# Ledger of designs, part 3: VH-VL binders against MAM domain-containing protein 2 (MAMDC2)

Target 1, 162 residues: MAM domain-containing protein 2 (MAMDC2), of Homo sapiens (Human) (q7z304r168to329)
Amino acid sequence: IECDFEENHLCGFVNRWNPNVNWFVGGGSIRNVHSILPQDHTFKSELGHYMYVDSVYVKHFQEVAQLISPLTTAPMAGCLSFYYQIQQGNDNVFSLYTRDVAGLYEEIWKADRPGNAAWNLAEVEFSAPYPMEVIFEVAFNGPKGGYVALDDISFSPVHCQN

## First folded at step 5 (VH-VL; framework fv_trastuzumab)

Design a8 (from tS1c with heavy chain S103G S104T)
Fold by ESMFold2-Fast, scan of step 5:
Structure a8 (fold): chain C 162 residues (1-162), chain A 122 residues (1-122), chain B 107 residues (1-107)
Amino acid sequence: as target 1 above (162 residues)
Amino acid sequence: EVQLVESGGGLVQPGGSLRLSCAASGFTFSDYYIHWVRQAPGKGLEWVAYIYSSGGYTYYADSVKGRFTISADTSKNTAYLQMNSLRAEDTAVYYCARDYYEGTGWEYFDYWGQGTLVTVSS
Amino acid sequence: DIQMTQSPSSLSASVGDRVTITCRASQDISSYVAWYQQKPGKAPKLLIYAASSLQSGVPSRFSGSRSGTDFTLTISSLQPEDFATYYCQQSYDTPYTFGQGTKVEIK
């Protein structure tokens, strides 16, 4: 389930596509005239790549953007870690879910609203005793200038270090 | 340069209706949320509603939900507040204010209109 | 709803005094706080946004700070034109809410 989103590669992650809001590959030398784009975590510059969702591209509010991992293939337990940035918006939520093959969702993490442009490390205790998907979800209830960025997803088979 | 001008206030009986207008000039209307904030005589500020006209997104305070409707006409750079089923406690000066949609992500009201008085009395 | 509790409700001060007004949020709202000045019969005027950022054209004697859920507006040396009512406001979540106001009166 590891991915650094370099070389415009999603590592098997897929968008749950809808016509409104989706995760996009960001970075490189690209600048968005409508939003403040984050620097890539790996390179700490606009030359690297990351995934992002930006409220300025949402056409209908109260829909969710989902980035879905491949199904896990073996039992696993440990620490799922990733870097994220949130530029704050009113009623915007960034969450992490698991979904099993029966379609049951469980929220395992939810982001704070820090109001900064810094990359933050999230460490989430993760257990998949049977095949499951990990879902990064962003929900917007309004078009306030906010984005969520995600980079450097990794897994370690040991408990998280706080 | 930037101006917001309210109009439409007046005296109305309980149960009556009024429509307020907020005419904007000197900026790109579609880049901003427009808020209505009211102030009862001698009291503090109370937020009422907002609209972001380009996205058609609106939100209302619980005290006015179902009675007030906010709308906008982008061709006229004007936001409206349709007030129905007015009550004595709706008596207030009504201000419109703008809130920049994009930028640093911070929400704040940098320009306000001068206000229009709504009096709900028999 | 997020409640903004402002203190004091009123204060009396002299020209040249340092004035501090505090505002407490009922929950963590990051730095989504603005401060406004209102003179009788006039619309509010933005002084501070993002808890500590001074609005263009506002005198440098005004400053804002944050400590957790506590927010402070400071006027370092009160001037005659500063006698007014001051309001804090949160924009972290809907509905937007204001403090009850602090009236700064001449001694």
Scores: ipSAE 0.006, ipTM 0.537, lowest interface PAE 11.2, mean pLDDT 77

Design b1 (from tS1c with light chain S91Y)
Fold by ESMFold2-Fast, scan of step 5:
Parts: structure tokens; sequence; C-alpha cells
Structure b1 (fold): chain C 162 residues (1-162), chain A 122 residues (1-122), chain B 107 residues (1-107)
């Protein structure tokens, strides 16, 4: 499940492309609150330092951007961790789902509105008794939803410490 | 250079309708959020609505939802505020303001128009 | 909604005085605060954004600062053209909300 989005490699993750809202690959600028996001960039996996969704690229609200993992091996249990950054979080929803082979979704984590634009660590207890996909999903429910950024996905076969 | 000019204000009876215009010049209209902010006589500033024409986004204050509609004509660099079912409490100077959005999370009203007075009275 | 509370509602000052206006947010809004100046019959003018960043063309005697949920606008040496009403605004969340204003009057 691990991915650092490095060197032309999404680690088997797929972006469920739709014409309205999508994840894009970005560089280090998003880690600095005084840096602007690349406004003219389109999806470019070869630069991969992080993934992001920005509300300024959204054509219609209530659409979702999904970044989907490969099927996990099973059984699998441990701590799924990743870093995320949310700008002006009240009008966006950033969630983590599992989807099993029958196509059933289960929400396993949802971002709280952060008090700053810094990178935040998320640690999610994860259990896959059957092969399943992990889905990072962003929905913008308002036009000033800002952005959501995702980086450094990792898995450890031990319980989360935080 | 950068200029916002409001028009369309006037005296209207309760329950009536009025359409305000905000004509923009000196910048690419579609690259900016355009806001309406009002100020009742002797009172402070109250945000009303915004539009971002490139994305097709609109948002409204709860006090005006269902009564006011914001729209834009990008070929004329003009934003409109259609005000229906007007009430005495809608009496205010209405300002048009440009919002410079940075993806880093900064939003602020860097340029304002001079305002247009709307008086709702019998 | 996020409430912005300004103090004082009015103050009297002389040319050359240091003037301080405060604004308190009802919750943590980081540094998403702007300050505006408004003269009678005129539109507001942006002075400060991001709590402490001076807008281009605004005199350096204006400055802004943040301490937690408390925000301060300072005019280091008041000039005749500075007699006006000042408003703080949060742009952290919709709806955008303004303080009630502080009127700076001639002493």
Amino acid sequence: as target 1 above (162 residues)
Amino acid sequence: EVQLVESGGGLVQPGGSLRLSCAASGFTFSDYYIHWVRQAPGKGLEWVAYIYSSGGYTYYADSVKGRFTISADTSKNTAYLQMNSLRAEDTAVYYCARDYYESSGWEYFDYWGQGTLVTVSS
Amino acid sequence: DIQMTQSPSSLSASVGDRVTITCRASQDISSYVAWYQQKPGKAPKLLIYAASSLQSGVPSRFSGSRSGTDFTLTISSLQPEDFATYYCQQYYDTPYTFGQGTKVEIK
C-alpha cells in the first residue's frame, strides 16, 4: 500500500479520472504555506512528490476525486499512515475508504478540519481479512474548498502509536 | 487600471426586484472571485455572495439564499446580483469587490467598487 | 459563524499618536485576517492581509500582528488622512465576517 509518489511511480495507485475533479501530481511547493500551487499543471506522474486536489480545478460540486490502491494481500493488519495538508477545510471532505471484491465501501477514516496549513500525520488502524482496495477520496462541497494534499503513504504491521 | 463600477441601485418597494451590475476593467475577470458586500446605513459590513465564473461557482449568505442570484457575463466582464422579494432590511450600499485567491490559502478583497445604494421603502 | 469582536468601537487621537485597534476571533482562524480602512461615503480599502502582510501602496506606518485569536492593527504615527473607520475581517471560513468597526476621530 506504500507510496511516496517518486520517480514516475504511483505504486499501482489509479486515479479515477472524471472531467470535473481529479487528483494531480505536484512538487514541494505545497509544503510551504507561503507557496502557491502550480495553477497550470496537469497530471504529471514523473514529478511525483505528492498528490493533490484543488477546488479551483473543479467544474461541478458534489463530484469526488478518488485515488485507488491495488488490491491488498490478505490477511493483513497494522497501521496505515500518511501525511496530508488541507487548506480552508470546512468546504472539503477528505476520507479514506476500503472497497472489497463485492464492491462494498466502508469509511475507515475522515479528516478533521486542521487548525493550520501544515502537513498532518494520520494513522489509521487497518485490517484486511480479504483482498480489498484502499481509496483516498476528496469531495468539495463549496467553491472555497481550498486544496487537499497527500504524501508519504506507509504501512506497518504493528498497531498505531498515536 | 483595475476598476470595479457598480450600477443599478435605486428605490424599490418591499417585495420588488432589482438587478445590480458590477463592471470590471483592467484585469481578466474570469480569474477572480467577485463578491458582493453590503453596508446598511450607519452599520458595518456584511458579506452577501460571490461568483467565480471560470469554475461556475456561486455562494450566498443565509440571509439572501433563495431571494438573490449572482451571475456573470464574461464577454462583458460584468457580474450581476439579481435581488428578488426585497425587504426593508436589504436597504444598504452594495459594494462589488475582487477577491485575489492564492492556492496557498490567502483570500482578501484587494479592490472595491464605489458602491450603489439600494433603498427598500414604501 | 465566526464572530469578530473589535475594540474599541471608537477612539480619539491626535496627529503623531500611536493608535492600536484590536480584534478577537471566536475561534482559531490561523492568520486569515484582513484589515480595511473606510472613509465616510467611500468604499473600504485593503490595508493588511494574512494578519501581518502590508498591501502594496499602503504606508509603512500601518502594521498588523497576531497572538492566538487576538489580532492588532497599529498605526505608528497617525496622519490627518488616517481619520477613518477600520474593520477587521476573517476569511478562514464562509460566511466571511467583519468586526463591527473602530472609528478613529480627531481628539
Scores: ipSAE 0.007, ipTM 0.529, lowest interface PAE 11.4, mean pLDDT 77

Design b10 (from tS1c with light chain S31Y)
Fold by ESMFold2-Fast, scan of step 5:
Structure b10 (fold): chain C 162 residues (1-162), chain A 122 residues (1-122), chain B 107 residues (1-107)
Amino acid sequence: as target 1 above (162 residues)
Amino acid sequence: EVQLVESGGGLVQPGGSLRLSCAASGFTFSDYYIHWVRQAPGKGLEWVAYIYSSGGYTYYADSVKGRFTISADTSKNTAYLQMNSLRAEDTAVYYCARDYYESSGWEYFDYWGQGTLVTVSS
Amino acid sequence: DIQMTQSPSSLSASVGDRVTITCRASQDISYYVAWYQQKPGKAPKLLIYAASSLQSGVPSRFSGSRSGTDFTLTISSLQPEDFATYYCQQSYDTPYTFGQGTKVEIK
């Protein structure tokens, strides 16, 4: 489930089908003339990589972009942590869900509002007693809402540190 | 020099159709959102529609949705507003405007055309 | 839709006066506000963007500010060429919306 998105690889994460908006690999030399892209958290520079989603790709209100983990293979319980950044003034809703084999969704975390423009650490109590997926979701309120960025996903089999 | 020039306005009867053109010069028009904004005689500004041709994005005000269609011809640097089922309340000067989305994320209409008058009357 | 309510609808002032025009958004729109000047028979002209940034070529007597959902355009010393109607506009979300306008008449 761990991924630092370095060397332009997704660690098995996939986008849910949506022709209008998807998560993209950012950093390196890639620039979008209508997006402000964050610097990589790991290297704090454009030479590193992270995942991002940007409202500039949204054609309609209330579009949703999902980045989905591989199914868990063994029982897991502990702390899921990751870094994220939300562009200031963005009305996008950034949430974390689990989805089991039966297709049932459960929200386990939601970003605070209003966001700030710095990388923030999220630590989420996580339990997967049977196979399930972790889903990073951004729900858009319009095509001009800005970006949400994600980096350095990790898991530790101990309780979160606050 | 950046310029936007509107054309195609005129007198039309209720229920009629009219096509407006916005000819752009002095910049790469497909890099910008292009908006139509109208102003009824003696009234304020009302946003109508936009197109971002590079991304294939369009959006319409509820008052014109289903009746107006915005399109672009990148080879001619021209945006069009096809207006169908025109009503008396569509009478206005129609402006096209360039939307500058700068690197800091701020957005504003930095250049406007001179406008073209559409009168819907029997 | 985000509503922009502009006040006053009109005002009359003398050359040299300080003029203030206010615009209130129906919700928090951060700094996504621009101000435009429209002279009779002409297209609107951008004055201020990002609530307080002066557009290149616009006289320094024009300034903008934000307080919560309230936005203010100030003309520190009115000149004869400032006879015009002024509009605020939000670009925070679609549809784009304008205030109803403030007509400034020079006495």
Scores: ipSAE 0.006, ipTM 0.518, lowest interface PAE 12.1, mean pLDDT 77

Design b11 (from tS1c with light chain A50D)
Fold by ESMFold2-Fast, scan of step 5:
Structure b11 (fold): chain C 162 residues (1-162), chain A 122 residues (1-122), chain B 107 residues (1-107)
Amino acid sequence: as target 1 above (162 residues)
Amino acid sequence: EVQLVESGGGLVQPGGSLRLSCAASGFTFSDYYIHWVRQAPGKGLEWVAYIYSSGGYTYYADSVKGRFTISADTSKNTAYLQMNSLRAEDTAVYYCARDYYESSGWEYFDYWGQGTLVTVSS
Amino acid sequence: DIQMTQSPSSLSASVGDRVTITCRASQDISSYVAWYQQKPGKAPKLLIYDASSLQSGVPSRFSGSRSGTDFTLTISSLQPEDFATYYCQQSYDTPYTFGQGTKVEIK
């Protein structure tokens, strides 16, 4: 489940292709023209890499961008952690879901505020007693939704906030 | 230093067309949303449309959708409002205003142009 | 669309008075409210943004506050140059919407 998005590698994560809204690789010289993007958390500079969804490039609002993990080799239990930035407005919702082999979605985390200038650490208690996927989902309801950025996904078989 | 200057207003008959211009100077045009806001004589403010030229995004009030088209020429730092099928109800002073687009910033119109009067009358 | 309802539509006041203008949003819009002053024949001027932040160059007698979906503009001691029409505006969602305006007239 771990990925720092360096070297333009998605670590087996897949974008659920949608002609309207998608996650993109940011940082370095990638996609910095005409857009204000966060600096990389790993390098704390414009040269590093992260994933992002930017409302400025969305064709149809109220659609979702999904970044989907590989299927887990259950059982797994512990802390799923990642860094994120959410910029500007109430026109974005950033959530984390699980999806099991039967197709059932369950929301396991949701961001508390849409605007922030800094990388924030999220720690989510995670349990996969059978194979399932982890889904990072962003929805935008308007052009003032800003962006959502994601970096440094990691898993540890210990409790969160320790 | 920061200026927005509207032009193109005038008298036109119902069903006619006008193109308004909003010339920007003293700031980086592509960092801002540019809005058109109108005010009928003796009435309040009504938002009309915006454009964010770097992203190519536009939005319109329902009252003008299908009749008005907003565009921008970033090489001239100018936004345009093409107004077609004009109605008496479109009579107003038209202002352009800038709105700072920053991912962590708040949204507000910090600078306005002087306005240009559009009169739709037979 | 989000409706912004201003009260009162007009008021008469004297120099030195405390003036309060209220604006109610039809739904939760967080703090995405700005207040503008407009004098006859002139473009609007930004006074307050983010519900309570004073724009640079605006006198400190102007202040804004939020309580849920209710927003208030206060002028603590009215000056001669403050006789104008005031508008609230939401930028939480498109379309952007303004209150109908409050005219502050001299007694």
Scores: ipSAE 0.007, ipTM 0.520, lowest interface PAE 10.9, mean pLDDT 77

Design b13 (from tS1c with light chain S31D A50E)
Fold by ESMFold2-Fast, scan of step 5:
Structure b13 (fold): chain C 162 residues (1-162), chain A 122 residues (1-122), chain B 107 residues (1-107)
Amino acid sequence: as target 1 above (162 residues)
Amino acid sequence: EVQLVESGGGLVQPGGSLRLSCAASGFTFSDYYIHWVRQAPGKGLEWVAYIYSSGGYTYYADSVKGRFTISADTSKNTAYLQMNSLRAEDTAVYYCARDYYESSGWEYFDYWGQGTLVTVSS
Amino acid sequence: DIQMTQSPSSLSASVGDRVTITCRASQDISDYVAWYQQKPGKAPKLLIYEASSLQSGVPSRFSGSRSGTDFTLTISSLQPEDFATYYCQQSYDTPYTFGQGTKVEIK
């Protein structure tokens, strides 16, 4: 489930397509480099890549953007970690869910308002005793939601430090 | 020409209510966030609330949450601030302001109304 | 909440002087800072947005700059019409917050 989103590789992650709001690949020398978006965590430069959702591109705010992992193939337990950057505001919610084969969702993490606009490390206790998906979800309540960026998803079979 | 005009201010007793209006002209009202910002006599600016009428989204400062309600009538290009359970510390000039939101993500208050004075006193 | 600490609270200056007003954010807010001018009895007027972008119709003697969490409004050559109170504001997060204001008075 690890992915650094470099060279436009999604590592098997998929958007839950809807016509309104989706995750996109950002950074690098791609066609539309947004000047206020962060430098990526991996390269610390505009040439790296990350995933993002930006409220300026949302048409309807009753829908969510979901980035969905591949199903886990073996039992897993440990620490799921990733870097995120979120523009603060009351118009966005960034959450992490698991979804099992029966379609049941469980929220396992929700972003706190960060004290800065830099990349932040999230470490989430993760357990998948049977095949599950991990879902990164962003909801915007209005066009002032700013952006949410995600990079460097990794898993370690040890407990999280925090 | 973009214009915002506030009305509805006045003198009210503590615990009373007032409704302020912000009449907008010269732009498509529903495309913009409309904010209320207040200024106590001789003091600085304090943000109060916003509304984005196309989405029905509102947000309030903690100092007024539960007491003030912001609303809009897009057919009249008017935003309202219903103020209940007024306190002496709510005494201020209330301005409405238009929030310019570019596709680039930048936000700032590009036009302000003239203000309307609310005095809460016994 | 994001605190905007503005300094000085007041200053006295003469026409032709270079005036500098500073504002410090309690956290990284990128360039989400605007500066406003307010004259007695009047509504605030936008001068600078995006930390350094000059609003249309505002004289070029006004400029804004950023260094980390520190923001500066500069008036390169003060004119009689510039005697006013100036406020910085962040729009990075709700609630929106303003600096305490800087009153620019005639010396």
Scores: ipSAE 0.007, ipTM 0.537, lowest interface PAE 10.7, mean pLDDT 77

Design b14 (from tS1c with light chain Y32W)
Fold by ESMFold2-Fast, scan of step 5:
Structure b14 (fold): chain C 162 residues (1-162), chain A 122 residues (1-122), chain B 107 residues (1-107)
Amino acid sequence: as target 1 above (162 residues)
Amino acid sequence: EVQLVESGGGLVQPGGSLRLSCAASGFTFSDYYIHWVRQAPGKGLEWVAYIYSSGGYTYYADSVKGRFTISADTSKNTAYLQMNSLRAEDTAVYYCARDYYESSGWEYFDYWGQGTLVTVSS
Amino acid sequence: DIQMTQSPSSLSASVGDRVTITCRASQDISSWVAWYQQKPGKAPKLLIYAASSLQSGVPSRFSGSRSGTDFTLTISSLQPEDFATYYCQQSYDTPYTFGQGTKVEIK
């Protein structure tokens, strides 16, 4: 479960396609005319790539955008870490879920509202006693929800350092 | 080549029912939102409903909610609009349209069918 | 619902004329606007999407622009095949809504 979203690829992650709200690849040569996109964490510039969801692209605010990992190996336990940005705004929710083979969801992390749009490190204790998927989910309650950006997903088989 | 072909229009009395079909060819039907848009004689375009068959999503305009049902048969690449409790105000040419959603986030109706006329009259 | 107010309802023009059609959204919809051309007895055809992007195969005399919630479709030099009704559409939120149409007629 590792992806820096460089090379314009998803590392096996699957967008759950929804025309009303979806994750997109940001950075590279493409600039979003609706918002100032964040700098890529790896390059600290717009030359790198990351995933993002922007509220100005949302058509139905009752729906969610999901980015779904490949099925994990098992047993698996350790620290899942990633970088994220949330633009100022109270109309977005960014959460991390697990989904097992029976389709049951469990929320394992939810973003705190950051003080600014800088890259923030999230470290989440993760345990998969059987194969499961990890899902990054964003919901917006209105077009002024700003954006959520995600980059540099990694896993370490030790407890989180934070 | 992308093509949408509507059928099933005709004359029906108020309170009656009619089923429209939209047959798609030249693309993977289930990968796209399919919309129904109608146009009353001499009037403008009015959006009616959509379906995204892969996700099981449907949505309806308030004017038809509870009376119309949109469905799809992906094995036949066909979307259907079941119209019940028809009113004179439902008289229109009904078009189906394919909804293209770009990776950049833009959405637009890139292909339309020829339309099928529904006349609700006694 | 988002209202799209289109003006004028009709206009008369001659071949070679510059034609401008305006569409106003009742709220901020970013650039989620498309323009369609409809000839008598035919289905609508996409001309412009994302307020200003020209659809492949559409002549360069067609252009779109945005200023806030105001959107314009311009035909720089009207041709005989351009006499038609034009519609704007927002796809920012459901329900999808269209302008009332502008009929471009021979003067």
Scores: ipSAE 0.009, ipTM 0.524, lowest interface PAE 11.8, mean pLDDT 78

Design b15 (from tS1c with light chain Y32F A50W)
Fold by ESMFold2-Fast, scan of step 5:
Structure b15 (fold): chain C 162 residues (1-162), chain A 122 residues (1-122), chain B 107 residues (1-107)
Amino acid sequence: as target 1 above (162 residues)
Amino acid sequence: EVQLVESGGGLVQPGGSLRLSCAASGFTFSDYYIHWVRQAPGKGLEWVAYIYSSGGYTYYADSVKGRFTISADTSKNTAYLQMNSLRAEDTAVYYCARDYYESSGWEYFDYWGQGTLVTVSS
Amino acid sequence: DIQMTQSPSSLSASVGDRVTITCRASQDISSFVAWYQQKPGKAPKLLIYWASSLQSGVPSRFSGSRSGTDFTLTISSLQPEDFATYYCQQSYDTPYTFGQGTKVEIK
């Protein structure tokens, strides 16, 4: 469940197909990077890569953009960590879900709106007693969303310390 | 010509209610967030609430949450601010202002109304 | 809430002077700052958006800049019609917040 999105590689993560809104790879190319896009956390520059979703690309509001992990190897338990950035949300919700083999969703984390444009660290207690997917979801409930960015997903088989 | 015209201000007693109107003309109302911003006598600007009428999206400042309700009638190109449980500290000139819905990341209030005075006094 | 702190609260200047007003955000808000001019008894008027973009119809003597969490409004050569109160505003997150204002007075 680890990915730094470098070299335009998704590490097996996939978008849930949606004609209206999807996660995109950002950074890496000067022609694809604008001043309003976040800098990559790994390189602290616009030259690195991260995943982002931006309300500017949303044609229909009240849509969700999901980035779905490969199935976990069961069992596993520990700390799932990642960096994220939220510019401005109009009831935009950035959440983390698990989805089991029966297709049942469980919300395991929801972002508090951060008070800055810097990368914020999230550490989430995580348990998968059988194979399941981890889903990063942004729900757009209004046209004033701004972007949500995600980078440096990692897992450690120990409890979160912070 | 873009215009926003406020009305409905006046004198009310503490605990009373008032409804303000913001009538829009000269633009496509449904493409804009409409904000209410107030200014107490001799003081600075304080943001109160917004509405995006096409989606029914609203947000309120903590100082007014639970007491004020923002709404819109798109057939009349008018936004409303229903003010309940008014307090002396709500005394202010109330302005409405527009904000283009696609300007996420470049938010700004390019046109403002003239303001309407609300006085809460016994 | 994001706090916007303006300095100075007031200043005295003469026609032709260069005037600088500063606004500091309590956190990183990127360039999500607008500047407004308000004359006595009138509604505010947009001058600058996106920290440094000049609004159509606003004289070129007005400019905005950003350095980290510090934002500056500059009037390069003050004119008689520029005596007013100026406000910065952040739109990075709700609730939207304004600085407390800077009154530019005749010296």
Scores: ipSAE 0.008, ipTM 0.539, lowest interface PAE 9.4, mean pLDDT 78

Design b2 (from tS1c with light chain S91H)
Fold by ESMFold2-Fast, scan of step 5:
Structure b2 (fold): chain C 162 residues (1-162), chain A 122 residues (1-122), chain B 107 residues (1-107)
Amino acid sequence: as target 1 above (162 residues)
Amino acid sequence: EVQLVESGGGLVQPGGSLRLSCAASGFTFSDYYIHWVRQAPGKGLEWVAYIYSSGGYTYYADSVKGRFTISADTSKNTAYLQMNSLRAEDTAVYYCARDYYESSGWEYFDYWGQGTLVTVSS
Amino acid sequence: DIQMTQSPSSLSASVGDRVTITCRASQDISSYVAWYQQKPGKAPKLLIYAASSLQSGVPSRFSGSRSGTDFTLTISSLQPEDFATYYCQQHYDTPYTFGQGTKVEIK
C-alpha cells in the first residue's frame, strides 16, 4: 500500500480510466502557473512528487476521480496513514473507500474541510479480513474550483494514535 | 430563444489591445461553459479559451496564454475576452460558442455567435 | 495535444453524390467527436456529436461513424445547400482540437 509517488511511480496504484477527470502526478521543477498546486510533502518544494486532482481540468462537474490500490494481503489490520491537502469548493468531497472482491464499497474515511493549503495527516484504522482494494476518491459535485493532493501513503500493523 | 452575440472586434495595431464581448440570452448563463474559437482568414478553426460562468474554471490555448484573459459577468449574461499584446497572427474572426453537456457525458458546441472580426495590422 | 487529421482537404462533387469525409485522431478518444458545417461568412453549425448522433434539426442525409480512431462524416445524397467546409472536433481533452477542414465544392 505504501507510496510516496516519487520518480513518477504509482506503486501499483491505478487510475480509474476516465477521459474527464483523473489523478495526476504533480511536483517537479515545472508546475501549472494557472493552478495553485501544493509543494511536495516529502521535499517541501516543487521538486518532489505527489498525486493530485485539480478541478480546473474537470470539464464535467459531478465527476469522480479514483486512485485504486493493489489488492491487500489478507488478513491485514493496522493504521493506514497519508498526507493530503484539500482546497475544495462547495460540495466537493475527498473520501477513502474499500472495495472487496465482490465489488462492494464501504466508506472508511472522509476529509474534514481544512481552512488552508497545508499538508494534513490522516490516520485511518484499517482492517481487511480478506483481499480488498483501497480507493482514494475525489468527487466534484459543483462548479467551484479546488484541488486535492495526496502523498506518503503508509501502513503500520499497529493501532492509530488517534 | 438561445442566442450568442459577439462584439468588440476591429482594427488594431500590433502590440495593441481589444476586449471582445459575448452577450448570451435565452438560457441560464451560469449553467454552461462558454468558449472562444477563432478562424484566421482562409484558415481552419482554432480553439482559444473557455470559462465556466461561475468564475471557477478557465483554460487557455498555449498560443494565447499570458496575453488573453477570459472573464464573465453573470449578472449581464456576458463573457469577455481581453486580448493584450496582439500580433498579426491573432487576426481572425472570433466566435463565441456554448458548450452543451449531456448527463451521459457527451459534449458539443450547440450554439455559436455570428463572429466578430479582429484585424491586427500596422 | 490530440491531433485531428482530416482527409481530403477538398473535394468536388455534384448534387446527388455520396460524399465521405474522414478524420483521424492521434490517440484513442472514444467517441468524443463532433462534426460542424460552415458556409462562407457564417458561423459553424453542429451536425453530429458523440461520433454518430445526429443533432436535432439536421437532415437525415448526414451521418457519422467511428472505427477505432477513424471518424467518418457521410452525406448520402448531396444537396445544393451542402456545399460548405466541414470540420471535425475532439471533446476528449483540452485543448479542444479541430481538423483542418474539408471544403466540399460544386463540380
Scores: ipSAE 0.006, ipTM 0.496, lowest interface PAE 11.6, mean pLDDT 76

